# Designs tried in a protein design chat: VH-VL binders against Probable molybdopterin adenylyltransferase (moaB). Part 12

Target 1, 163 residues: Probable molybdopterin adenylyltransferase (moaB), of Methanocaldococcus jannaschii (q57631)
Amino acid sequence: MHKRIKNIKYAVVTVSDSRYNDLIKGKEVDDKSGKLLKKELNAKVYTIIPDNKNMIKGIVEHIVEFFDVDCIVFTGGTGIAERDVTVEALKEIIEKELDGFKIIFQKLSYEEVGFSAMLSRAMAGIYKGKIIYALPGSVNACRTALKIIKEETGHILGHLREG

## First folded at step 4 (VH-VL)

Design v6 (from r7w with heavy chain E50Y, light chain L97R; framework fv_recibokibart)
Fold by ESMFold2-Fast, scan of step 4:
Structure v6 (fold): chain C 163 residues (1-163), chain A 122 residues (1-122), chain B 108 residues (1-108)
Amino acid sequence: as target 1 above (163 residues)
Amino acid sequence: QVQLVQSGAEVKKPGASVKVSCKASGYTFTGYYMHWAKQAPGQGLEWIGYINPNSGGTNYNQKFQGRVTMTRDTSISTAYMELSRLRSDDTAVYYCARELDWGDYEGWFDPWGQGTLVTVSS
Amino acid sequence: QIVLTQSPGTLSLSPGERATLSCRASQSVSSSYLHWYQQKPGQAPRLWIYGASSRATGIPDRFSGSGSGTDFTLTISRLEPEDFATYYCQQYGSSPRTFGQGTKLEIK
């Protein structure tokens, strides 16, 4: 039986070309999902980046190197559109995928929105002893994922850190 | 049935304030953002802003910032939009609408309230 | 702000014909944030298509949406009498959220 880690330290990263573009131009940015995740997870780190594979991979390395974080939660860029590259970028760096997260997320999603759930991609994986989540960009998708994240992240970390 | 019911038509003098209500039923009121939009006679739709009924947090179109206030009362599942310092060009039908979102999709409105005609005349 | 330009402003057609309604954005908008509404005189708008291509519940198969980037289209394969209305596109990608000016479908 593995111990459950308490007091998990989270980083939240919103992936959005439009929000990033507004940010760099000094415009007001409306990031509903990022705000929700920051509050619900008491996130240590928060930022917004564009839908860009190198930026996504780079921010993971930056957070891992410079911040005391147990878990990184991405929101956005997980759809099927050409610009949506969050899942693809993270799959290039993660050491192991937690397939169960995707399955449970889709089951809960189907219960809430029916067949529309098929258009939402979510993933979780392990990188350098940390958990990386990629969530869809909508507030309701993030609420659904939070049910899993809050329940399971401590268990996963406990297992991971016991060898 | 998911439904939004708005308050009745109002006639106001220039400089007055108007407060329009939008009562939600058939869903968890605090689970969905509520938006407001304006439609002047014979014109298209213009977004005013939204309120998060859970937190009370708001986001307003800069065009209306300083004149609009959005609030809610969770005990009666009702959202309010108050527009102050009314001008003739505020004459319009005002709609509330529930935001839906899922996956990477967000920001579509369903249902809409039936609309509230606000007439500003001397 | 993102300006959505709909064309034509008015489209006069007969029942049975195909309708193609355009919505062009002044800058790129994710398909996930582009939605369409139908409005009939004296009524509130009604959700028609969300995420550029997903039909809302109860919307007939003759309606389809497509497009990406700055160019979006609503197509009605065979017009029925009840389809004559004003259609609005809407973007949610950037603040302020904006609607197109509308395309009015009218009977010829």
Scores: ipSAE 0.604, ipTM 0.867, lowest interface PAE 2.0, mean pLDDT 91

Design v9 (from r7w with heavy chain N54D, light chain S32Y; framework fv_recibokibart)
Fold by ESMFold2-Fast, scan of step 4:
Structure v9 (fold): chain C 163 residues (1-163), chain A 122 residues (1-122), chain B 108 residues (1-108)
Amino acid sequence: as target 1 above (163 residues)
Amino acid sequence: QVQLVQSGAEVKKPGASVKVSCKASGYTFTGYYMHWAKQAPGQGLEWIGEINPDSGGTNYNQKFQGRVTMTRDTSISTAYMELSRLRSDDTAVYYCARELDWGDYEGWFDPWGQGTLVTVSS
Amino acid sequence: QIVLTQSPGTLSLSPGERATLSCRASQSVSSYYLHWYQQKPGQAPRLWIYGASSRATGIPDRFSGSGSGTDFTLTISRLEPEDFATYYCQQYGSSPLTFGQGTKLEIK
């Protein structure tokens, strides 16, 4: 049993080709999931990137090296379509996967949408002493994940930092 | 049963305002965005905007910005759309609709309200 | 804004025939964000297909959706009398949200 860490610092990254394209064109972006995650996690670091493996890996490295955060939460790009590369990109860099997150998230998702939950993926893992979550892009998926994230992130960090 | 029930038909003079209500039942009202759409006689659907019933935050189609106001009352699970400075081309059926999403799929509407006919005539 | 163009505007067919309805977007739209609705005269629209290819609950398997990028299709393999209605596509990829102008399926 480890002490739960308080006052966790979060970064939020939305992965979306369409929202990124609107952003670079100077259009107003309606990022509902990113807005929800920023508010609920009090995240001071936030950005939108496209569905691109190098951009996903690059933003993780950049945030880990240059920002004072404990946890990075990705939303979007976790589906089964060819463009969805968030899980694949993160699997290439994470040091340890937190399989329990995926299992609990899928159980809660199944309760909401039945067998369709199989097509949506979520994951969590450890990289350089930080926790990385990847969530589906929908607001409801983010709400479901927030229940787990808010309850457990401090506990996971406690274990990670005390050994 | 998940249902959206809208207020009844209205006839207004040019320059007046109209406020249409949409009462939700059978689900957690604050858990889902509510949208409004316009359908002029014999025409297709046009998106007006959306409201987050939890926060009260809104986002409007630029075409209606400055004339439309969306609000909600969480105590009675009811959303409102008010359209001001009415013109003859505002004559239409107005629909509310609940946004659904799951996983990476977003932004389809189910259910829809039955529609409210607003007629603007002098 | 993303413009959705549906073709044909009106499609006149008989029961038993195959119907193919097109929805073309002015710029690429994720299949996750393209949806179809059926509307009959005097009624509200009804969700028919979401995410380009997923049938809504209760929708018969003679209906299928497909497509990606800018080109999306709703197909009815064998028309039944109750299928004659107007069908609208809708995108959620960029604000403002937009609908196609509709394809009206009518009995020949």
Scores: ipSAE 0.636, ipTM 0.884, lowest interface PAE 1.8, mean pLDDT 91

Design x1 (framework fv_ifinatamab)
Fold by ESMFold2-Fast, scan of step 4:
Structure x1 (fold): chain C 163 residues (1-163), chain A 122 residues (1-122), chain B 106 residues (1-106)
Amino acid sequence: as target 1 above (163 residues)
Amino acid sequence: QVQLVQSGAEVKKPGSSVKVSCKASGYTFTGYYMHWVRQAPGQGLEWMGYINPNSGGTKYNEKFKGRVTITADESTSTAYMELSSLRSEDTAVYYCARELDWGDYEGWFDPWGQGTLVTVSS
Amino acid sequence: EIVLTQSPATLSLSPGERATLSCRASQSVSYMHWYQQKPGQAPRPLIYGASSRATGIPARFSGSGSGTDFTLTISSLEPEDFAVYYCQQYGSSPLTFGQGTKVEIK
């Protein structure tokens, strides 16, 4: 437990073309997953961006540079469709991937939904001393991931900050 | 087994109100949004609104603004849809439906209630 | 509001034939879902997220498309497939359905 960081500061980013378009036009946005993650992680930094690799990479740089956070959690854009670029964008910038997150997330997902779990691409990695998670866009996928995130993020940060 | 059971058919006069119930069983009622969709005879499906039973938060189709009220009773796992100032054009089968999500996908409805026919006639 | 236009309005085919149903949105949608409705019954989910089959749905049903143009295909019609099919968008309020395509026996 002595390596476990307490009171982790989170940023939450929802990746969604349609929600982003509603947001910039001043319309009310229905972001169930983002709201769940923001509440459960007590995130003070929250935004919505489109399904765009440069915007995803850019928001990571912006958050790292200007906000005091330990962890960034993305939700959305992790599927296998052409528009789903969150995993691809993050793989271009992360310094080390936490492969165990993907394996554990898939195991828990399989227990919930069987073989449909094959279509979910969650990931976690390290960038500039921060942990970045990419989660599927659905509320239930986010609930599953929160079990891992809440348990392990402090432990990972403890190891990261020893070096 | 996941099931939604609705109240029985109603005949109402113009200007009155109707309140349809939808009793959920076989799942955690507060874990899923509940939607209401209507279908006029021989016509397509029209979304009315939803409730989050966990928070009580609602969202309505602007077309029904000021006339529709959706509520939920967690103790009985029952959702309600009340429509006031009824007109002949409100004659329809009214459905409740549970919203599902998975992976990057959300917003499809499974299951649906059996439907409640509301007839508005003088 | 996003308007969903389904075509054709009616499709008359025989068992064993391929059915191709179209759904066009007035603007890009986040999610497109498909439902089947038989007379006197509530709608039944078929496809979610444009191309994923719902639980219990036979492999002859497939969906495709993105943006504004979506297609539901039934590779070889069975007698129980003659029904009305609806598309539904999710992600923009109000949620909307297409007006339906009736697949009827020739």
Scores: ipSAE 0.016, ipTM 0.657, lowest interface PAE 6.9, mean pLDDT 88

Design x10 (framework fv_recibokibart)
Fold by ESMFold2-Fast, scan of step 4:
Structure x10 (fold): chain C 163 residues (1-163), chain A 121 residues (1-121), chain B 108 residues (1-108)
Amino acid sequence: as target 1 above (163 residues)
Amino acid sequence: QVQLVQSGAEVKKPGASVKVSCKASGYTFTGYYMHWAKQAPGQGLEWIGEINPNSGGTNYNQKFQGRVTMTRDTSISTAYMELSRLRSDDTAVYYCAREDWGDYEGWFDPWGQGTLVTVSS
Amino acid sequence: QIVLTQSPGTLSLSPGERATLSCRASQSVSSSYLHWYQQKPGQAPRLWIYGASSRATGIPDRFSGSGSGTDFTLTISRLEPEDFATYYCQQYGSSPLTFGQGTKLEIK
């Protein structure tokens, strides 16, 4: 029997001050990356939050406690600007980082966009038996990451549940 | 080695609540979803819901929504199902079962031995 | 919700005969998400076939599962006395998860 998980339950979280502000004011939100991830991963849980460390950490705890998901995928807030805090927030809670994800993602991104790949920080890690991904906010970066996520997430979960 | 042991039979009056336990051993408790199913006397199996023991996240069959609560205690590898506002048609054997995985997913193995809950005045 | 209909409700046969048990879904279910359980009176159900056609550990090769889409079958090539029990199919393709009503295999 080959170990892997095929029916993976995903949550998708878009991190964006401007999109969150539009959402709470009842305006139409153009969230191309979040909608792409939701559709491609068949995510049942989807939300938008602001670029705020406490909100990012809080939404992880909320999803872990109240929703039946195996994996949380963040998009946005991973750049080098002071307001981009997704990576910093997740590093405060991640139990183990999956460094290989960052390396493979950067290699694929470099092949597509050259040196601009250095300006966005992608990461993956383990928190309370769940996989958390943080992806750049661009649609192209999300497409690149989906190639890795779809192929590998089931294998990673298999290893976590084995021991 | 891998086994689920449930609490003993219960007799309850209509309107009361019952809490059934399911103690897991022989595997990593937090690595596998736990399901609960009901079997009324002489009838088939009916799915009640599931819990992810790692997160505590639950999904319930809408038929039982509002009356069922599933919880777990990871320190003792035990899952619980509480059913409130009991009616006579809640009389049944209640089973816990582990959701296993491999080449496919979503099959139940092992099952607990079952807990008979009788609701009578 | 996906309704699973098993037929016949009761199947009366003798040891040595072939048994064919049907499970029909109200909408398409992936073969990967259709499973079969055996249950004897006073006992918990036991996993028998998973993913429509894979035998669980310890299940004799006289048992085989087949089917796809909406039509699934459990076949017992040559009945032994210990095979007389109730068999349930189950789908994992859509919430709420559902079981068929069961086929009781009884001695004629």
Scores: ipSAE 0.000, ipTM 0.481, lowest interface PAE 17.9, mean pLDDT 86

Design x11 (framework fv_recibokibart)
Fold by ESMFold2-Fast, scan of step 4:
Structure x11 (fold): chain C 163 residues (1-163), chain A 121 residues (1-121), chain B 108 residues (1-108)
Amino acid sequence: as target 1 above (163 residues)
Amino acid sequence: QVQLVQSGAEVKKPGASVKVSCKASGYTFTGYYMHWAKQAPGQGLEWIGEINPNSGGTNYNQKFQGRVTMTRDTSISTAYMELSRLRSDDTAVYYCARELDWGDYEAFDIWGQGTLVTVSS
Amino acid sequence: QIVLTQSPGTLSLSPGERATLSCRASQSVSSSYLHWYQQKPGQAPRLWIYGASSRATGIPDRFSGSGSGTDFTLTISRLEPEDFATYYCQQYGSSPLTFGQGTKLEIK
């Protein structure tokens, strides 16, 4: 129906205090969700940051300015606990929220975890002509989101770039 | 109170099947994966597999694949583990456990009290 | 399959002493996926330390976890009588999920 952009360039960012603390201490880090996303999306940019609003906003600006990517995918820090600030940080900078992503993701999550899907705060939005996704930290949530991301990101970019 | 209550002890003959139940209360049963683990007398813990109580999807440790079946009944918030073609080395305490998987840590935070299954002639 | 090897298998100590329990993985495991459980005879295991270093709810501060990569440690700074139990490490980084064989902490 609409023109779909192919060969999308992705950045993946894992938000995790525990993994970041391991990283900065020079320890080996096993980031299952980040590795899955990096592999499945053929991401050329990958990093781990803590659950910190300024670092989340800062990494978006850094990636946008320094790397030629079309889409940034965050995993982790999307829960309802006080430390989970990924959604809050991204909402402060996004220009337009893609509410349909949250609805579709919650529908698929409902099929996996029932009414506990109400606690999911996955989101998507537009920032400076790029798509930003925020996903829960679990591997299963990332697998669910990948189906949406792989199918729809090209369509979204097509609409965004064609006006 | 969040609680997992398992069925009582069973004594089985070699070649028989056993079905252990694990009834959840105090939380949304379908919101958390359920795991099963085996502990033979005087030995450590061995993971058997997991079930998603919402979808019914399962993943089993290959060591038990073909002999284990995990199911659930959402109407009574109960998970089941059936082990078939029992051998003497299946004599063990079997535990169910709830997984938290929404934060940074996927850990077994709530455990059932265990079910002793004895396989002997 | 990731093999977790705990050492020592049995640790005999007296109340008041320091205990150091080791867990070595056959391949690298993120600290986020390394957990410790305490089990007393006739009881179910109880989550004790999660993510290598975080105490579960209600666990005394004399317990600390540390480590990364393949080497993890559970330390009890000053043993109390109720601490004598078997401790198991577990990895959630790779399927099948695996536990160490356990370290039995027994009173000397």
Scores: ipSAE 0.006, ipTM 0.544, lowest interface PAE 10.0, mean pLDDT 86

Design x12 (framework fv_recibokibart)
Fold by ESMFold2-Fast, scan of step 4:
Structure x12 (fold): chain C 163 residues (1-163), chain A 123 residues (1-123), chain B 108 residues (1-108)
Amino acid sequence: as target 1 above (163 residues)
Amino acid sequence: QVQLVQSGAEVKKPGASVKVSCKASGYTFTGYYMHWAKQAPGQGLEWIGEINPNSGGTNYNQKFQGRVTMTRDTSISTAYMELSRLRSDDTAVYYCARESLDWGDYEGWFDPWGQGTLVTVSS
Amino acid sequence: QIVLTQSPGTLSLSPGERATLSCRASQSVSSSYLHWYQQKPGQAPRLWIYGASSRATGIPDRFSGSGSGTDFTLTISRLEPEDFATYYCQQYGSSPLTFGQGTKLEIK
């Protein structure tokens, strides 16, 4: 058993074309999932970006280089539509995928919504010694994922630190 | 079966308050946001606000801010919406509805809905 | 706030005909956040289409939704008597959440 890392530092990124458009136009943004994740993970870094592969990869590099975080949590852009590119963008940069996260998350999702869980494309992976999660945009998907993230992120980081 | 059951019709005088209940069954009450909407006679639907039954956190439409209060009791899986300082134009059917999702990126639709509570404000 | 404008306000048709209902947003709304409800007199609204194009469980395949950006459409290919009702679109893209004012499908 490896030592668990305590006091994990999180960044939260919401991926949403419509929310991003509202944000840059100075409109009120209703980001339930992002606000839930920010509060539950005590994230000091929080932003909203559009459904764009270059912006997703770029924000990862920016956060990794300029902010003291251990983990980045994305919410949104994980659906099956052409514009949903979060999983595709992250797969281009991650060094190792944590396939177990996807499996466990999909099993928990099935308990909530039955066969509609087949549309879930949540993932987790390692990049430059940090954990990256990609979660569906819905607030309930984020609530379910938080159960896994809060229990396991410190353990995963412990393994990375010992290796 | 997933179901929302609301309290019965109310008749109130201008200036009074009304508190409508919405009892959830058939699902994990704390797992889903609850919304409230207003429908005046012969008119469309108007969003009043939402509550997170897990945290008790609320967000209200600015039009109702200062007059609406949403609460919940997790021990009986019931959400409440209280509207104060009632006016004649508050006469409407009030609905509670559960925010639902498909675990993809589709979210923010309402299913199920409560049957509605008619609130009549009359002099 | 995002204003949803539905047209026509009332649509009078006979069973067997095609119905096309429009929902136009005052600014762009993600398809993931555009939903349709059916409401009959004296009843609560019922989810009909979610995410612009996905039929809710139990909804007949004669109903289809389409659209993106600011223009969304609900189509009924062959009207049945039970389809005559009021239909509302709804957006989840920004607060406050809003509904269109409805399109009433009536016989005649």
Scores: ipSAE 0.012, ipTM 0.572, lowest interface PAE 9.0, mean pLDDT 87

Design x13 (framework fv_recibokibart)
Fold by ESMFold2-Fast, scan of step 4:
Structure x13 (fold): chain C 163 residues (1-163), chain A 123 residues (1-123), chain B 108 residues (1-108)
Amino acid sequence: as target 1 above (163 residues)
Amino acid sequence: QVQLVQSGAEVKKPGASVKVSCKASGYTFTGYYMHWAKQAPGQGLEWIGEINPNSGGTNYNQKFQGRVTMTRDTSISTAYMELSRLRSDDTAVYYCARELDWGDYEGYYFDYWGQGTLVTVSS
Amino acid sequence: QIVLTQSPGTLSLSPGERATLSCRASQSVSSSYLHWYQQKPGQAPRLWIYGASSRATGIPDRFSGSGSGTDFTLTISRLEPEDFATYYCQQYGSSPLTFGQGTKLEIK
């Protein structure tokens, strides 16, 4: 289809215990992935939070309630370690999951990094008329996801606003 | 197959400069940060700095700031580390290493290393 | 800068024994930013454990990493002859990136 919503407003949230700890202690934070996403998506909102289910769910509600955005992009906290809770937190609130995003993202990741892509747990879904993406924390994973996000987010929003 | 191949051993006089190369193959050179580390004889590893081969942006350990310059040539997938005003305590093996940057385990660790370049500084 | 102190400096053991290698940070380091490398004489370092506890590709399951905050451990449950090497911990939770001074595993 040729339909596409223009002027998508993005929020970017970096999930990282280490970066959050440095941030609150007044240390300089090198958030390469968050800065890449903020620049490439011209994000209206940007923040860093720890890998904590309540803070992840809370920031979604806060952004949805108080900021005029169409899409929230999370980076980090998507691994298989016990502390990696971004996917788990978002699955508790997501109304509809976009499974195709995960499949396409993993296909592209496999082409770049081989079987190591199996450890990557990206997801996308719909919450209160907004699109939420959860991406791995790496710069390369974010770069890969940007190919999909830039191409498809407008189409998804078009369908949401017609149905 | 991923490989990082470094230039051969160098012998330099105090006050001279040395430029070590690291030729990458088997992957997209511009997709991964390249780091450099120093290992003096019988001692541990010391980080020198990093370069983004895509942008050319660099970040150096303050200990080497002002004496080190990192560059790259994307046409031949080669990274360079130049160390100036050499002194005897710069005698060491210098390694290039690729930062693995995938998933949430980006954490600034190195999955592939060059074989090392011995730089000897002596009169 | 964060200083990583490894202990012991040298550990003399026999094949079949258990090895426990310590890495202590001068400040708290997120486990996601603590990694271990193995280095044999005349060779470049090789990634061994990343994110404090994840084994790199091809690393035997007799190796395990653990720890959080300031205290990290690399454990080898039953030493094999090929395990005798120098092990380095590394952090980049805070700039500059630093390595520990290394623990040398040597055959008794």
Scores: ipSAE 0.014, ipTM 0.551, lowest interface PAE 7.6, mean pLDDT 86

Design x14 (from r7w with heavy chain E99G W108Y P111Y; framework fv_recibokibart)
Fold by ESMFold2-Fast, scan of step 4:
Structure x14 (fold): chain C 163 residues (1-163), chain A 122 residues (1-122), chain B 108 residues (1-108)
Amino acid sequence: as target 1 above (163 residues)
Amino acid sequence: QVQLVQSGAEVKKPGASVKVSCKASGYTFTGYYMHWAKQAPGQGLEWIGEINPNSGGTNYNQKFQGRVTMTRDTSISTAYMELSRLRSDDTAVYYCARGLDWGDYEGYFDYWGQGTLVTVSS
Amino acid sequence: QIVLTQSPGTLSLSPGERATLSCRASQSVSSSYLHWYQQKPGQAPRLWIYGASSRATGIPDRFSGSGSGTDFTLTISRLEPEDFATYYCQQYGSSPLTFGQGTKLEIK
C-alpha cells in the first residue's frame, strides 16, 4: 500500500509484422491493443515493430537509453507460432522473471475464455531497474493484463527501489 | 453456456428503419466486442461493424457508415444494430457475433447469434 | 481494404476424398489475424480454424489450416458427409474486417 510508486511512466510497443508493414508503407494502422494500452497507461512512448528478436531487444535498449520510463509493455508476438518471438527475445535480456505474473494472468484468462488461454504466453521480468511486460496481441488479453499491471506495477517498483 | 439470442424476423418498407437486438448471456458482456454481419440471400458474409460494450465506442464499415448505428444496454446485456433508410438490397440475415481477441489471435468470432431475417419489400 | 479471394468457388467431391480450399489476400496478412468458418444452409457460421492453423474446440483433426503472407489453405484430409458446407476465410489484420466470398463444398 504505502510502499507503492504512484507516477509510473510507461512505454508501449506493439509487435506485429502486418501492422509494421502497414506503418512503413504509410498506411493508417488499426492497432486496437496498442491504442488501448497507450490510453489506459498514459504512455508517453508508443511504437510498432515487426516480430523480430533483434528488433525487440534493440527497442528495449533504445527505450531504456533515450526515454524516461519505468515500465515497458509489449503486446503481440507471444503465441506458439514460429514467428512469435517476443517471449524468446525478452528471455535473452531479462535479469529476473516475475513468473507470478503469467500464473495470475493465465488463471484470469482461463476464467474468461477456457482452454483458449493455453495459447497465451504472457510474461513479466526485470531489466536494468525497469519492469518489462509481454502481453498477447489481443485486446481482451490486454484488458485482463491491465487489471494486474495497474494494481501491481507500483508495488513491484517500490520493492526494486528499496535501498 | 454462452448464448447470443437475437430478435425475430422483420418485414419493412423501403425507407423505414429496423433495429435488431442481440441478448448475451453466460459471460461478462462488457469484456468482449460485439460484431454485426450481413448475409444477403445466397450470398457471403459482409462485416457491418463492431461495438465495445464497455465504452460504447463503435467502428463501422464505411459501406454502412451514415446508415448504421450500434448501441448497447449493459443493464440487460443487450446489443442493438439499427439500419436506416432501408433499400431492397438490405434484405438479408443479420448476425451478431462475439469478438474473441485472445492470446496472439485477434478478431475472430467464437459465438454467433441465430440470425435475424430482415425483408425489405414494397 | 484487404480483399480475400477464395478458390475454387465450388468444389464437388465425394466422401473419403481430400479437399483443399484456398484463400488469397490482396496484401500480406499475419496468420494471427486469419480465420476460417463453416456455414451450413439455414445456420449461423461456426468458428472452425483461428490464427490460420489452430482448430477451434471440438473440430476434428482431419481439418488443418496452413499458410502465411498472402496464401492460406484449409485442408480436409478425408471428407465426411457432415463436412459438406460453405467455408469462409476472414481477416482482421486491418480495418475493415473482411470475409472471402466462400467456397461451397458439395457432394459430387
Scores: ipSAE 0.015, ipTM 0.637, lowest interface PAE 6.7, mean pLDDT 88

